VH-VL binders against Chromatin structure-remodeling complex subunit rsc4 (rsc4). Designs and how they scored, part 21

Target 1, 111 residues: Chromatin structure-remodeling complex subunit rsc4 (rsc4), of Schizosaccharomyces pombe (q09948r6to116)
Amino acid sequence: HNAPFDKTKFDEVLEALVGLKDNEGNPFDDIFEELPSKRYFPDYYQIIQKPICYKMMRNKAKTGKYLSMGDFYDDIRLMVSNAQTYNMPGSLVYECSVLIANTANSLESKD
Below, E stands for the ipSAE of ESMFold2; O stands for the ipSAE of OpenDDE; V2 stands for 0.75 times the mean of E and O plus 0.25 times the DockQ between their complexes.

## First folded at step 15 (VH-VL; framework fv_ecleralimab)

Design j3 (from j1 with light chain Y92W; at its last look DockQ between E and O 0.65; V2 from the best seeds 0.00; counts 0 for: banned pattern WDW L90)
Fold by OpenDDE, look of step 15:
Structure j3 (fold): chain C 111 residues (1-111), chain A 124 residues (1-124), chain B 107 residues (1-107)
Amino acid sequence: as target 1 above (111 residues)
Amino acid sequence: EVQLVESGGGLVKPGGSLRLSCAASGFTFDKYWMHWVRQAPGKGLEWVGHIKSKTHGGTTDYAAPVKGRFTISRDDSKNTLYLQMNSLKTEDTAVYYCAKHYRYGSGSYWFDPWGQGTLVTVSS
Amino acid sequence: SYELTQPLSVSVALGQTARITCSGDNIGSKYVHWYQQKPGQAPVLVIYYDSNRPSGIPERFSGSNSGNTATLTISRAQAGDEADYYCQVWDWSTYVVFGGGTKLTVL
């Protein structure tokens, strides 16, 4: 995606992703809002080299760190990759990450 | 660092009202459920109620002893949780804690961290 | 409503192992969390998800859960372990359920 960064589009995409429901019909944006706590997942940061979350993405958007929409979608892909690296297939977080990936891909293709 | 600071506790007569506040910092407040838990002097922990996050509907649920009298609300713009207590009874005397919600999967929730608590004394 | 039962008190000699139980109907099918509370302080999470320790909690603390009983085990008990301990679960009907708490005395 080579389009320049668009804050409005960013907000729309993020809203769509935040609005996703898991297989049980429950929201799961809280899972990806912040980085995993070192208190509960001390090994996360030994495994994942480039942690990223929604809060960080919003901060990047706010501070002008995104130069293109592609940059933002790359962070989404990174977040999904991290989730699928650390979590087992079939787990809640893994399955939620799949939903995020599918939705993000769909939205990006329409941009 | 996640911090929760309760305030608003004090002495009140039976039938009176009081509003507690919990100031939150160190996390994206509006994305998390928040809870109130109380502890009567020399007694155990008792769940009071919770308020869900906006994305989860922002709804509230209460323990039976306080239902209809207590109201939990939140101002996400101020990172503040509230507990409005009406028709207070002597048995409502307790230290009131606010606590951050944490979940591990579905249907497995715990509290971390807790505030320091604020004392509410209901007495004639 | 779902209920959790704990012994009122447990005593342990210094350096010995303390075990605090939390009983509930088919509690093994739920995830149990444990909190430590010292006098005049707020509760502190010591075990989550049956057997996991938050960072900073000594390895002396461990948890198990099966059948109708969850257990908090404190090995090599220290004077500083003297506190009240509460188990907690989540339930669809009552949401948050606490045990009655157990006073641990270190002798």
Scores: ipSAE 0.721, ipTM 0.917, lowest interface PAE 0.7, mean pLDDT 95
Fold by ESMFold2, look of step 15:
Structure j3 (fold): chain C 111 residues (1-111), chain A 124 residues (1-124), chain B 107 residues (1-107)
Amino acid sequence: as target 1 above (111 residues)
Amino acid sequence: EVQLVESGGGLVKPGGSLRLSCAASGFTFDKYWMHWVRQAPGKGLEWVGHIKSKTHGGTTDYAAPVKGRFTISRDDSKNTLYLQMNSLKTEDTAVYYCAKHYRYGSGSYWFDPWGQGTLVTVSS
Amino acid sequence: SYELTQPLSVSVALGQTARITCSGDNIGSKYVHWYQQKPGQAPVLVIYYDSNRPSGIPERFSGSNSGNTATLTISRAQAGDEADYYCQVWDWSTYVVFGGGTKLTVL
């Protein structure tokens, strides 16, 4: 939950998420590294109120914006929720976000 | 904004060598695969090869005509992509573009952005 | 070794509809992207994922893909549409393949 922010733990969690593979064994971290392009997906920014991606999480960690591990896990959950709001169930991005959520929950030490 | 700028093109004799650079800005360079694409004068686009991010092993793949002669590398500390071209042939004469692949929504990529290109002329 | 075939050239009268084909074995199971290239310029994406337009591309540009053929369609052709057009596919098996390019001439 609300443990104090730990940069080493942040790095370990993010490395695990970035290393995830889809059901075909292909990496998908690029989809979540940066926000969807406004040139190709302008409606994303009409639908998603609080966009967030891995690049933004790294910057927040670097600039001291995370006060707890819970703050970081909240951003992961926000990113997952955004993906599941914008994309249909069964789509690549939706299903990749499910893998992210499951992995993050497991690393948060839930049993 | 995202920008790619190639440099290092020029005139070189057959059998010679040349090194191209591509300066990148405006994105997380070290997390993306980077590509080289070339276009001979008056001809079509031809994929040359790519280099993966370190996260994905940092390995390279090449089109058959350039295997063993061309080497793609990257310096993530300088946000720079390189193409070392050895044993150059006249058929290597082309404009060389660097490109970042992009996707969202599926497993298929397109190139966005492209650099402006740098001309390599291989002539005796 | 996956290959894409395009006609070398296509002509269209001003205001008419141009169709540029891209043929490949089972291309309908792949996503096709299309680029426009004008002389001395880098390629510009006009269609992605078979049929989607980037922001700023007119609705008169459309795309389709089924069976062994993908098609770029340009309705109400304008002089400014004269360019070379390339199809492109990507997947984890073939990585990147471009078609040979089609020169569109508007008469």
Scores: ipSAE 0.622, ipTM 0.873, lowest interface PAE 1.5, mean pLDDT 93
ESMFold2 (binder alone), look of step 15: mean pLDDT 92; pTM 0.940

Design j4 (from i4 with light chain S93K; at its last look DockQ between E and O 0.78; V2 from the best seeds 0.00; counts 0 for: pae E 4.2 > 2)
Fold by ESMFold2, look of step 15:
Structure j4 (fold): chain C 111 residues (1-111), chain A 124 residues (1-124), chain B 107 residues (1-107)
Amino acid sequence: as target 1 above (111 residues)
Amino acid sequence: EVQLVESGGGLVKPGGSLRLSCAASGFTFDKYWMHWVRQAPGKGLEWVGHIKSKTHGGTTDYAAPVKGRFTISRDDSKNTLYLQMNSLKTEDTAVYYCAKHYRYGSGSYWFDPWGQGTLVTVSS
Amino acid sequence: SYELTQPLSVSVALGQTARITCSGDNIGSKYVHWYQQKPGQAPVLVIYYDSNRPEGIPERFSGSNSGNTATLTISRAQAGDEADYYCQVWDYKTYVVFGGGTKLTVL
């Protein structure tokens, strides 16, 4: 997506993603806020080449690193791909990433 | 560099009140559930209660022995967790720890890190 | 309320294997976490999700969970393993539950 970066739109999209709930009604934004702990999941960093999380996206927005909305949506897609690479289908993290992808794709298609 | 530092412990008489604080740094405090766990001298660990993050409703739950007497709160602008303890009893004498909720991969969770603890002594 | 039971103490000879049990009704359907606590210190996680070790925890530490019993196993026990050990679960009704703790003595 070629639209110029818009901080208000960024905040709206991120709030929508953070507000998502799984099929049991539980929020799951905490799972994607920070990268998995190296202390507990060191193999994550052997498998995942380009780690990304919500905290990093907030920092990129704050420091002017996003030039377009497409750059931001690319980071969301990367985060989803990472989750689906590291975690098995049917796991909590995998299925939550599917919800994120569906919501982000819907919002991106609207502009 | 995640740090949790408890303060506000001390000596108090039965029936009295005390407020504990836990200063947090090095993580996105407002996105995590926070817990209080206590340990009476020479005894085991006992969960006191938790407060959920704002995105999870910001609500609290308590262990039965403290329900109605203790109140957990948080100030996300100051990265601080609080425990208000009222109607204190001798049996509330313990080291009080604050602890950060952690999970990944399932709905079950553990605590990492823990603070150093602050001692509360309830004695006449 | 959901409860966990641990033996009060366990002794093990230096270099031998210690087993610390944590008993609870159908605990095998829950994930069990284990903490080590040395005097005057905060607890340290040694096992999570029944059988996984955090980075920095020796492979001598292992865990299992089945039926009504979870077990922390410490192979080749060392003097530095002498500590209190606690199991912990989450329960939808009681929330966080700790076992009573087990004092491990290395002889």
Scores: ipSAE 0.153, ipTM 0.741, lowest interface PAE 4.2, mean pLDDT 91
Fold by OpenDDE, look of step 15:
Structure j4 (fold): chain C 111 residues (1-111), chain A 124 residues (1-124), chain B 107 residues (1-107)
Amino acid sequence: as target 1 above (111 residues)
Amino acid sequence: EVQLVESGGGLVKPGGSLRLSCAASGFTFDKYWMHWVRQAPGKGLEWVGHIKSKTHGGTTDYAAPVKGRFTISRDDSKNTLYLQMNSLKTEDTAVYYCAKHYRYGSGSYWFDPWGQGTLVTVSS
Amino acid sequence: SYELTQPLSVSVALGQTARITCSGDNIGSKYVHWYQQKPGQAPVLVIYYDSNRPEGIPERFSGSNSGNTATLTISRAQAGDEADYYCQVWDYKTYVVFGGGTKLTVL
């Protein structure tokens, strides 16, 4: 929420999200680690105006760009929104994004 | 830009050992599976093995011809993939490529990009 | 183990259409990927997920997959298309399977 940014808490939350498993019991953090490749998704950046990924979030944390934990959770919400905008419901990426959203919401409520 | 650079190839006698390295850059190395693929002179592509990412257990799997003799490992702190080859045979002679893993859903993995390859020659 | 079969060679006249097949048991239920390899070079991905082209691959390259056969089609063949082409799938038991490769000659 509006709590000051806490690097320790950031790491804990990110670890929890990275540790999520899809409906088949497989990790899927690799899907959200980096931005979609233009090589495979050339239209992604025409559709998504504010791309964000875990790598970028870690960079923001490292460089002091997050002033509050809320800022970080906003980026998570943005990432989820982007995923659900570009991918069809029922797709792997879409379903994984739902898991991220639910977990992030749960963790944020405890902050 | 994603880059993979293999090194360590050379001439070795049958029964000998050799360790190949693959230096990776341009991506979050520790989040991706990595593969070795080889190609004997004038022959086709042959999968050697893979190593999973840490979050996926970091486990390895190998093709039957190299199982028990080859070991794949990784140093994520150095963005480096390794292939330890022991008990080398003449039929192991090949260009060895490292390749980055990509998946599109479950059960649809491919490789992109590939390194330039390094030649391993096993000969008496 | 799962196996993929490709013709050893295919010839095509300049400007014509080449078709390279990749056969496997119920391969249509798998996703097929294709690689181009020119002499002395590393393989390059040209088709992924049956029919998708990576950015930079000409539209002349297309892929299809159904039944027991996947096909790489190269329309309006150019001299630069002369290369070896490999199909590839994932298998739950052997993980990665390549076809034997097809040498495409442009006449």
Scores: ipSAE 0.650, ipTM 0.906, lowest interface PAE 0.8, mean pLDDT 95
ESMFold2 (binder alone), look of step 15: mean pLDDT 93; pTM 0.943

Design j5 (from j1 with light chain Y95A; at its last look DockQ between E and O 0.68; V2 from the best seeds 0.65)
Fold by ESMFold2, look of step 15:
Structure j5 (fold): chain C 111 residues (1-111), chain A 124 residues (1-124), chain B 107 residues (1-107)
Amino acid sequence: as target 1 above (111 residues)
Amino acid sequence: EVQLVESGGGLVKPGGSLRLSCAASGFTFDKYWMHWVRQAPGKGLEWVGHIKSKTHGGTTDYAAPVKGRFTISRDDSKNTLYLQMNSLKTEDTAVYYCAKHYRYGSGSYWFDPWGQGTLVTVSS
Amino acid sequence: SYELTQPLSVSVALGQTARITCSGDNIGSKYVHWYQQKPGQAPVLVIYYDSNRPSGIPERFSGSNSGNTATLTISRAQAGDEADYYCQVWDYSTAVVFGGGTKLTVL
């Protein structure tokens, strides 16, 4: 049974993800903060059926949309799956999503 | 929609000071780096400097011609970027643009959007 | 200290192809972005990541980047293409750098 939603734990997990750096030591949270721009990536919205980003996750937490921690981790998995569907393996976004997944899976296993 | 609106430009004498503001809306302002870019009349674009988001340390960086004279700051509670310009020189005469960095895909950034610009004239 | 060089001006006959160059040491290892600027207006992005067009930019605009030169190409030049054009590079290993700008005149 999924643990009840805990805003303090949500904040801790999200801050850990936002703090991740790529293999060159550069931050990449900007890529996942907001959805890709329709001006530059309109085909994203033809390919990705359920877009999600960190901004949306914060809003869902604020408005009581997460009933469990599992619901939140499911949104992280959705965001990772979207990144890996739209982007080619080896690209910056794809590889950053792998780091997000590994970190989130590790944190979830401790719940 | 994402918008940036500069204000505070005007006429100042050499050695004077001026503070520019940039009002931002339509994005998560506190999570992005913000930039100033200037353009002297009839000349090209020149990057002035940036301020990082708080999560990236909130630190600033400046182009050499303005280092030590200009200070970039931000007020995330008001979604506002500032440029404090001190010890102004005639060479600082320019339209000053506020700009947001953007990327997706590669590690390289461009500016989108730009504000409309505000004119600073440094003259006796 | 990284520098980008553009010609000061380029002229093209109406309906012909214009090419605007941006030269830099090993610029081919960097991603290049291009802006169009009309008098009294802020710059507008016309090419990003060397060769991609934002929505609303006509296919007449294309870009390439190899070796020491990036090129903005405008085919079937129209009077409305008359503007200043700037190249730009930027990544964590490189400071933000603009080229000096090129005035395109459509004859």
Scores: ipSAE 0.621, ipTM 0.874, lowest interface PAE 1.5, mean pLDDT 93
Fold by OpenDDE, look of step 15:
Structure j5 (fold): chain C 111 residues (1-111), chain A 124 residues (1-124), chain B 107 residues (1-107)
Amino acid sequence: as target 1 above (111 residues)
Amino acid sequence: EVQLVESGGGLVKPGGSLRLSCAASGFTFDKYWMHWVRQAPGKGLEWVGHIKSKTHGGTTDYAAPVKGRFTISRDDSKNTLYLQMNSLKTEDTAVYYCAKHYRYGSGSYWFDPWGQGTLVTVSS
Amino acid sequence: SYELTQPLSVSVALGQTARITCSGDNIGSKYVHWYQQKPGQAPVLVIYYDSNRPSGIPERFSGSNSGNTATLTISRAQAGDEADYYCQVWDYSTAVVFGGGTKLTVL
């Protein structure tokens, strides 16, 4: 999308993603709120070259780093890609990332 | 760096009340569950209760010994966790720790980090 | 309520291996976490998810969990390892449960 960045739309999309539930009906936004801890995942940053999370996206939105909505969705896709790269299929994080991807794609198509 | 700093501890008489605070920094506070854990002098760790994040309903749960007397709350705008303690008993004397919730899966969470703790002494 | 049982104390000679057990009904079906606490200090996570070490924790610390017993193993014990150690689980009915703690003495 080449449309200018819309903070209101950003908030709406992010709220929708944050509101997602896993297969057990539990929220999982906390998993993607911040980057994986180096304390628990020391090899993450050797594998993932461009880490991204919701906190960083909010900061980018706040500081005017997003020029278009497409830029934001690209970060969502990056986050999903990172999650699916580091985590095995069938794992909680992987499955949650699938839900994020599907929802984000649906929302983007409506923009 | 994640930091938790407890405050508000002190001496109180049985039946009295006290409110503890835990100032959090270094992470997105409003996205995480928070816990209180206490330790009586010379005794072990005892879970007091937790409060969930807003997206997880913001609900609370308490250990049986404190249920009905203690209330956990949070002010996400201030990155602060609270423990309101009413009807205090001598057996409530303990160092009270706030602890950050961490999970990687369902039903298997742990605490990291812990605050330095604040001492509450209930005595006549 | 779910309960965890630990020995009150364990002694180990310097350079030897210490084992601290944590017993609970079918604890092997739960994930066990371990905390180290030195006098006058807050607890520190040393093992999570049965056998994982947080960054910064020496590899001398290891964990296992099966059946009714989880075990924290400290190999090549050092004087600095002298502390209280607590196991912890989550239980649906009881929420967070701690063991009674074990005092490890390094001789």
Scores: ipSAE 0.753, ipTM 0.922, lowest interface PAE 0.6, mean pLDDT 95
ESMFold2 (binder alone), look of step 15: mean pLDDT 93; pTM 0.943
ESMFold2, look of step 17: ipSAE 0.583; ipTM 0.865
ESMFold2 (binder alone), look of step 17: mean pLDDT 93; pTM 0.943
OpenDDE, look of step 17: ipSAE 0.686; ipTM 0.910

## First folded at step 17 (VH-VL; framework fv_ecleralimab)

Design k1 (from j5 with heavy chain Y102W; at its last look DockQ between E and O 0.61; V2 from the best seeds 0.00; counts 0 for: pae E 6.4 > 2)
Fold by OpenDDE, look of step 17:
Structure k1 (fold): chain C 111 residues (1-111), chain A 124 residues (1-124), chain B 107 residues (1-107)
Amino acid sequence: as target 1 above (111 residues)
Amino acid sequence: EVQLVESGGGLVKPGGSLRLSCAASGFTFDKYWMHWVRQAPGKGLEWVGHIKSKTHGGTTDYAAPVKGRFTISRDDSKNTLYLQMNSLKTEDTAVYYCAKHWRYGSGSYWFDPWGQGTLVTVSS
Amino acid sequence: SYELTQPLSVSVALGQTARITCSGDNIGSKYVHWYQQKPGQAPVLVIYYDSNRPSGIPERFSGSNSGNTATLTISRAQAGDEADYYCQVWDYSTAVVFGGGTKLTVL
């Protein structure tokens, strides 16, 4: 995307992603809100080189770090990639990341 | 660092009311469920109730002994959890803890961290 | 309602292994979490998801869960391990359930 970053669009996309439900019909935005806790996942940061989460994305949006919507979608893809790297296929987090990816791709294609 | 600090405890007569607060810091408060757990003097831990995050419906659930008398609420703008206690009974005397919710799926929730607790004494 | 049963007390000699049980109907199909509570302090998570240790919890602490019994094992018991220990699960019908707690005495 070459268009300038659109905060309104960002909010809409983020809302759509946050509003997703897992296969059991439950929200799962809390899973991706913050980076994995070092208390529970001490090896995460040895495996994942570029951690990213919704909180960080919102901060980037707020502070003007995104120059385009593409930059934001890249972070979404990174978050998904990280999730699918650290978690096993079939796991909750992995499946949720698939939903995020699919939804994000759909939204991006419409932009 | 995640921190939870309870306040509002004190002495109250049976039938009275009291509101506890839990100030949260160090995490995105509005995205997490929060719980109240109490412990009577010399007794075990007893779950009081929870409030879900807004995106999860913001709904509440309570233990049977406190249903209809206690209300859990939250002010996400203030990063604060509340426990409104009405119609207090002597058996409600306890240290009340707020606790941060953890999950990795549907169910199997655990708590970490806990606040330091605030003492509520119900006595005539 | 779902219930968890713990022994009231367990004693262990210094340097020996303590085992604290938590019994519940088909508890092996649930994830069990354990908390340590020292006198005058708030509970501290020591085991989550049956057998996982949060960072900072000594390797001496371990957990297992099968059948109708979950067990918290504390190897090489130290004086500082003297505390109350609570098991906890989530149940669809009862929500959060705690065991009655076990007082561990280190002799």
Scores: ipSAE 0.372, ipTM 0.846, lowest interface PAE 1.4, mean pLDDT 94
Fold by ESMFold2, look of step 17:
Structure k1 (fold): chain C 111 residues (1-111), chain A 124 residues (1-124), chain B 107 residues (1-107)
Amino acid sequence: as target 1 above (111 residues)
Amino acid sequence: EVQLVESGGGLVKPGGSLRLSCAASGFTFDKYWMHWVRQAPGKGLEWVGHIKSKTHGGTTDYAAPVKGRFTISRDDSKNTLYLQMNSLKTEDTAVYYCAKHWRYGSGSYWFDPWGQGTLVTVSS
Amino acid sequence: SYELTQPLSVSVALGQTARITCSGDNIGSKYVHWYQQKPGQAPVLVIYYDSNRPSGIPERFSGSNSGNTATLTISRAQAGDEADYYCQVWDYSTAVVFGGGTKLTVL
C-alpha cells in the first residue's frame, strides 16, 4: 500500500523538513532534533505518550526499523501531533509543526 | 548529560594572540549554534559572538569590541568550538565561557549549560 | 540596541522575600530568562520563559513579566541564595542582551 522504505528518499524528505524556515526566515530544525528536555519540560512526558524526534528517526532508518515510507511519514505525523498537543496554537513550536505537516503531506502525495 | 569544557586561557601581552577551545559532549553538536560569553573581573556578562550550525549557513557574528580581532570556528568531527583571539587588549581580560543555546516553545533562546570558563589575562 | 536595567544591589532578611527587577521597554512582550552566579562560578539558569523553573531549581524561585518590568522573586531567602542575578532576553535577531546584574545580599 505504501512504497517500500527507500533510504535515498528518506534523506531527501528529511533534508527538506530540516531546511524549513519560519516566517522571519529562521531555521527551526534544532527544536525537533532532540526530545524536549526533562530539565525544562518534565510534564511533557506525562502528556506525550510516544515521543519522537528527528534524531530518533535517523536512528530508525540507520538500523532498519522502517519497513515502508509510510512508517516514516507516520513518525512525522506523530511528531507534529505531539507538538500540537503540548504547545498552544500561535506558539513558535506549534506553528513550525504546521509548516512541517504541510511540507510532509505534499511530499507524501508525490511518492 | 550535556557538558562543555573550556581550555587554552592564560597570560598574554597586549597585541598577542591566544586560541581557546571548548570541548562539547552529550548532544548533537553539529546541529546547534555555539556562543562565547565573557566576564571581566568584577563585571557583568558580555556576549562575545556565535557561530551557526552548518545547516544554518555556518556563519559567525561578533560583538562590536571584538569584531575584526576575534574569530570563532568549529570542528564538528571533534565536537569542538574555538575562539581565535588576535590583537589582544587589556580590556579583553576576562573569564571566557562557551555556552549552548537552547530553545523550545515561543522562540526565545537561553543558555544552558555553560562551561566552567577559562581565564584570559592581558597585561600591559 | 535593546537595553535591560537592573538595580545594582538588593538586600533581604533571612527568611523573607526578595524581588529583583529587570526593566526594559515593553519587556512584557518578550520572554525573560534569569541566571544565578556565585563568586568564581559559571552562571546557572534559574528561570526561563518568564516564570518556568528548570528541574532542580527550588520552588522558592519564581518569575513574572508584565509591561516594562520582569521580576525574579525568591521567597524564604536562604544564605545560599546570596549571589549575582542576571536577566536575559534574546529576540529573533542575533542580539543577546543581559541586564547589568544585581547583587543579592541575605542579611
Scores: ipSAE 0.037, ipTM 0.675, lowest interface PAE 6.4, mean pLDDT 89
ESMFold2 (binder alone), look of step 17: mean pLDDT 93; pTM 0.950

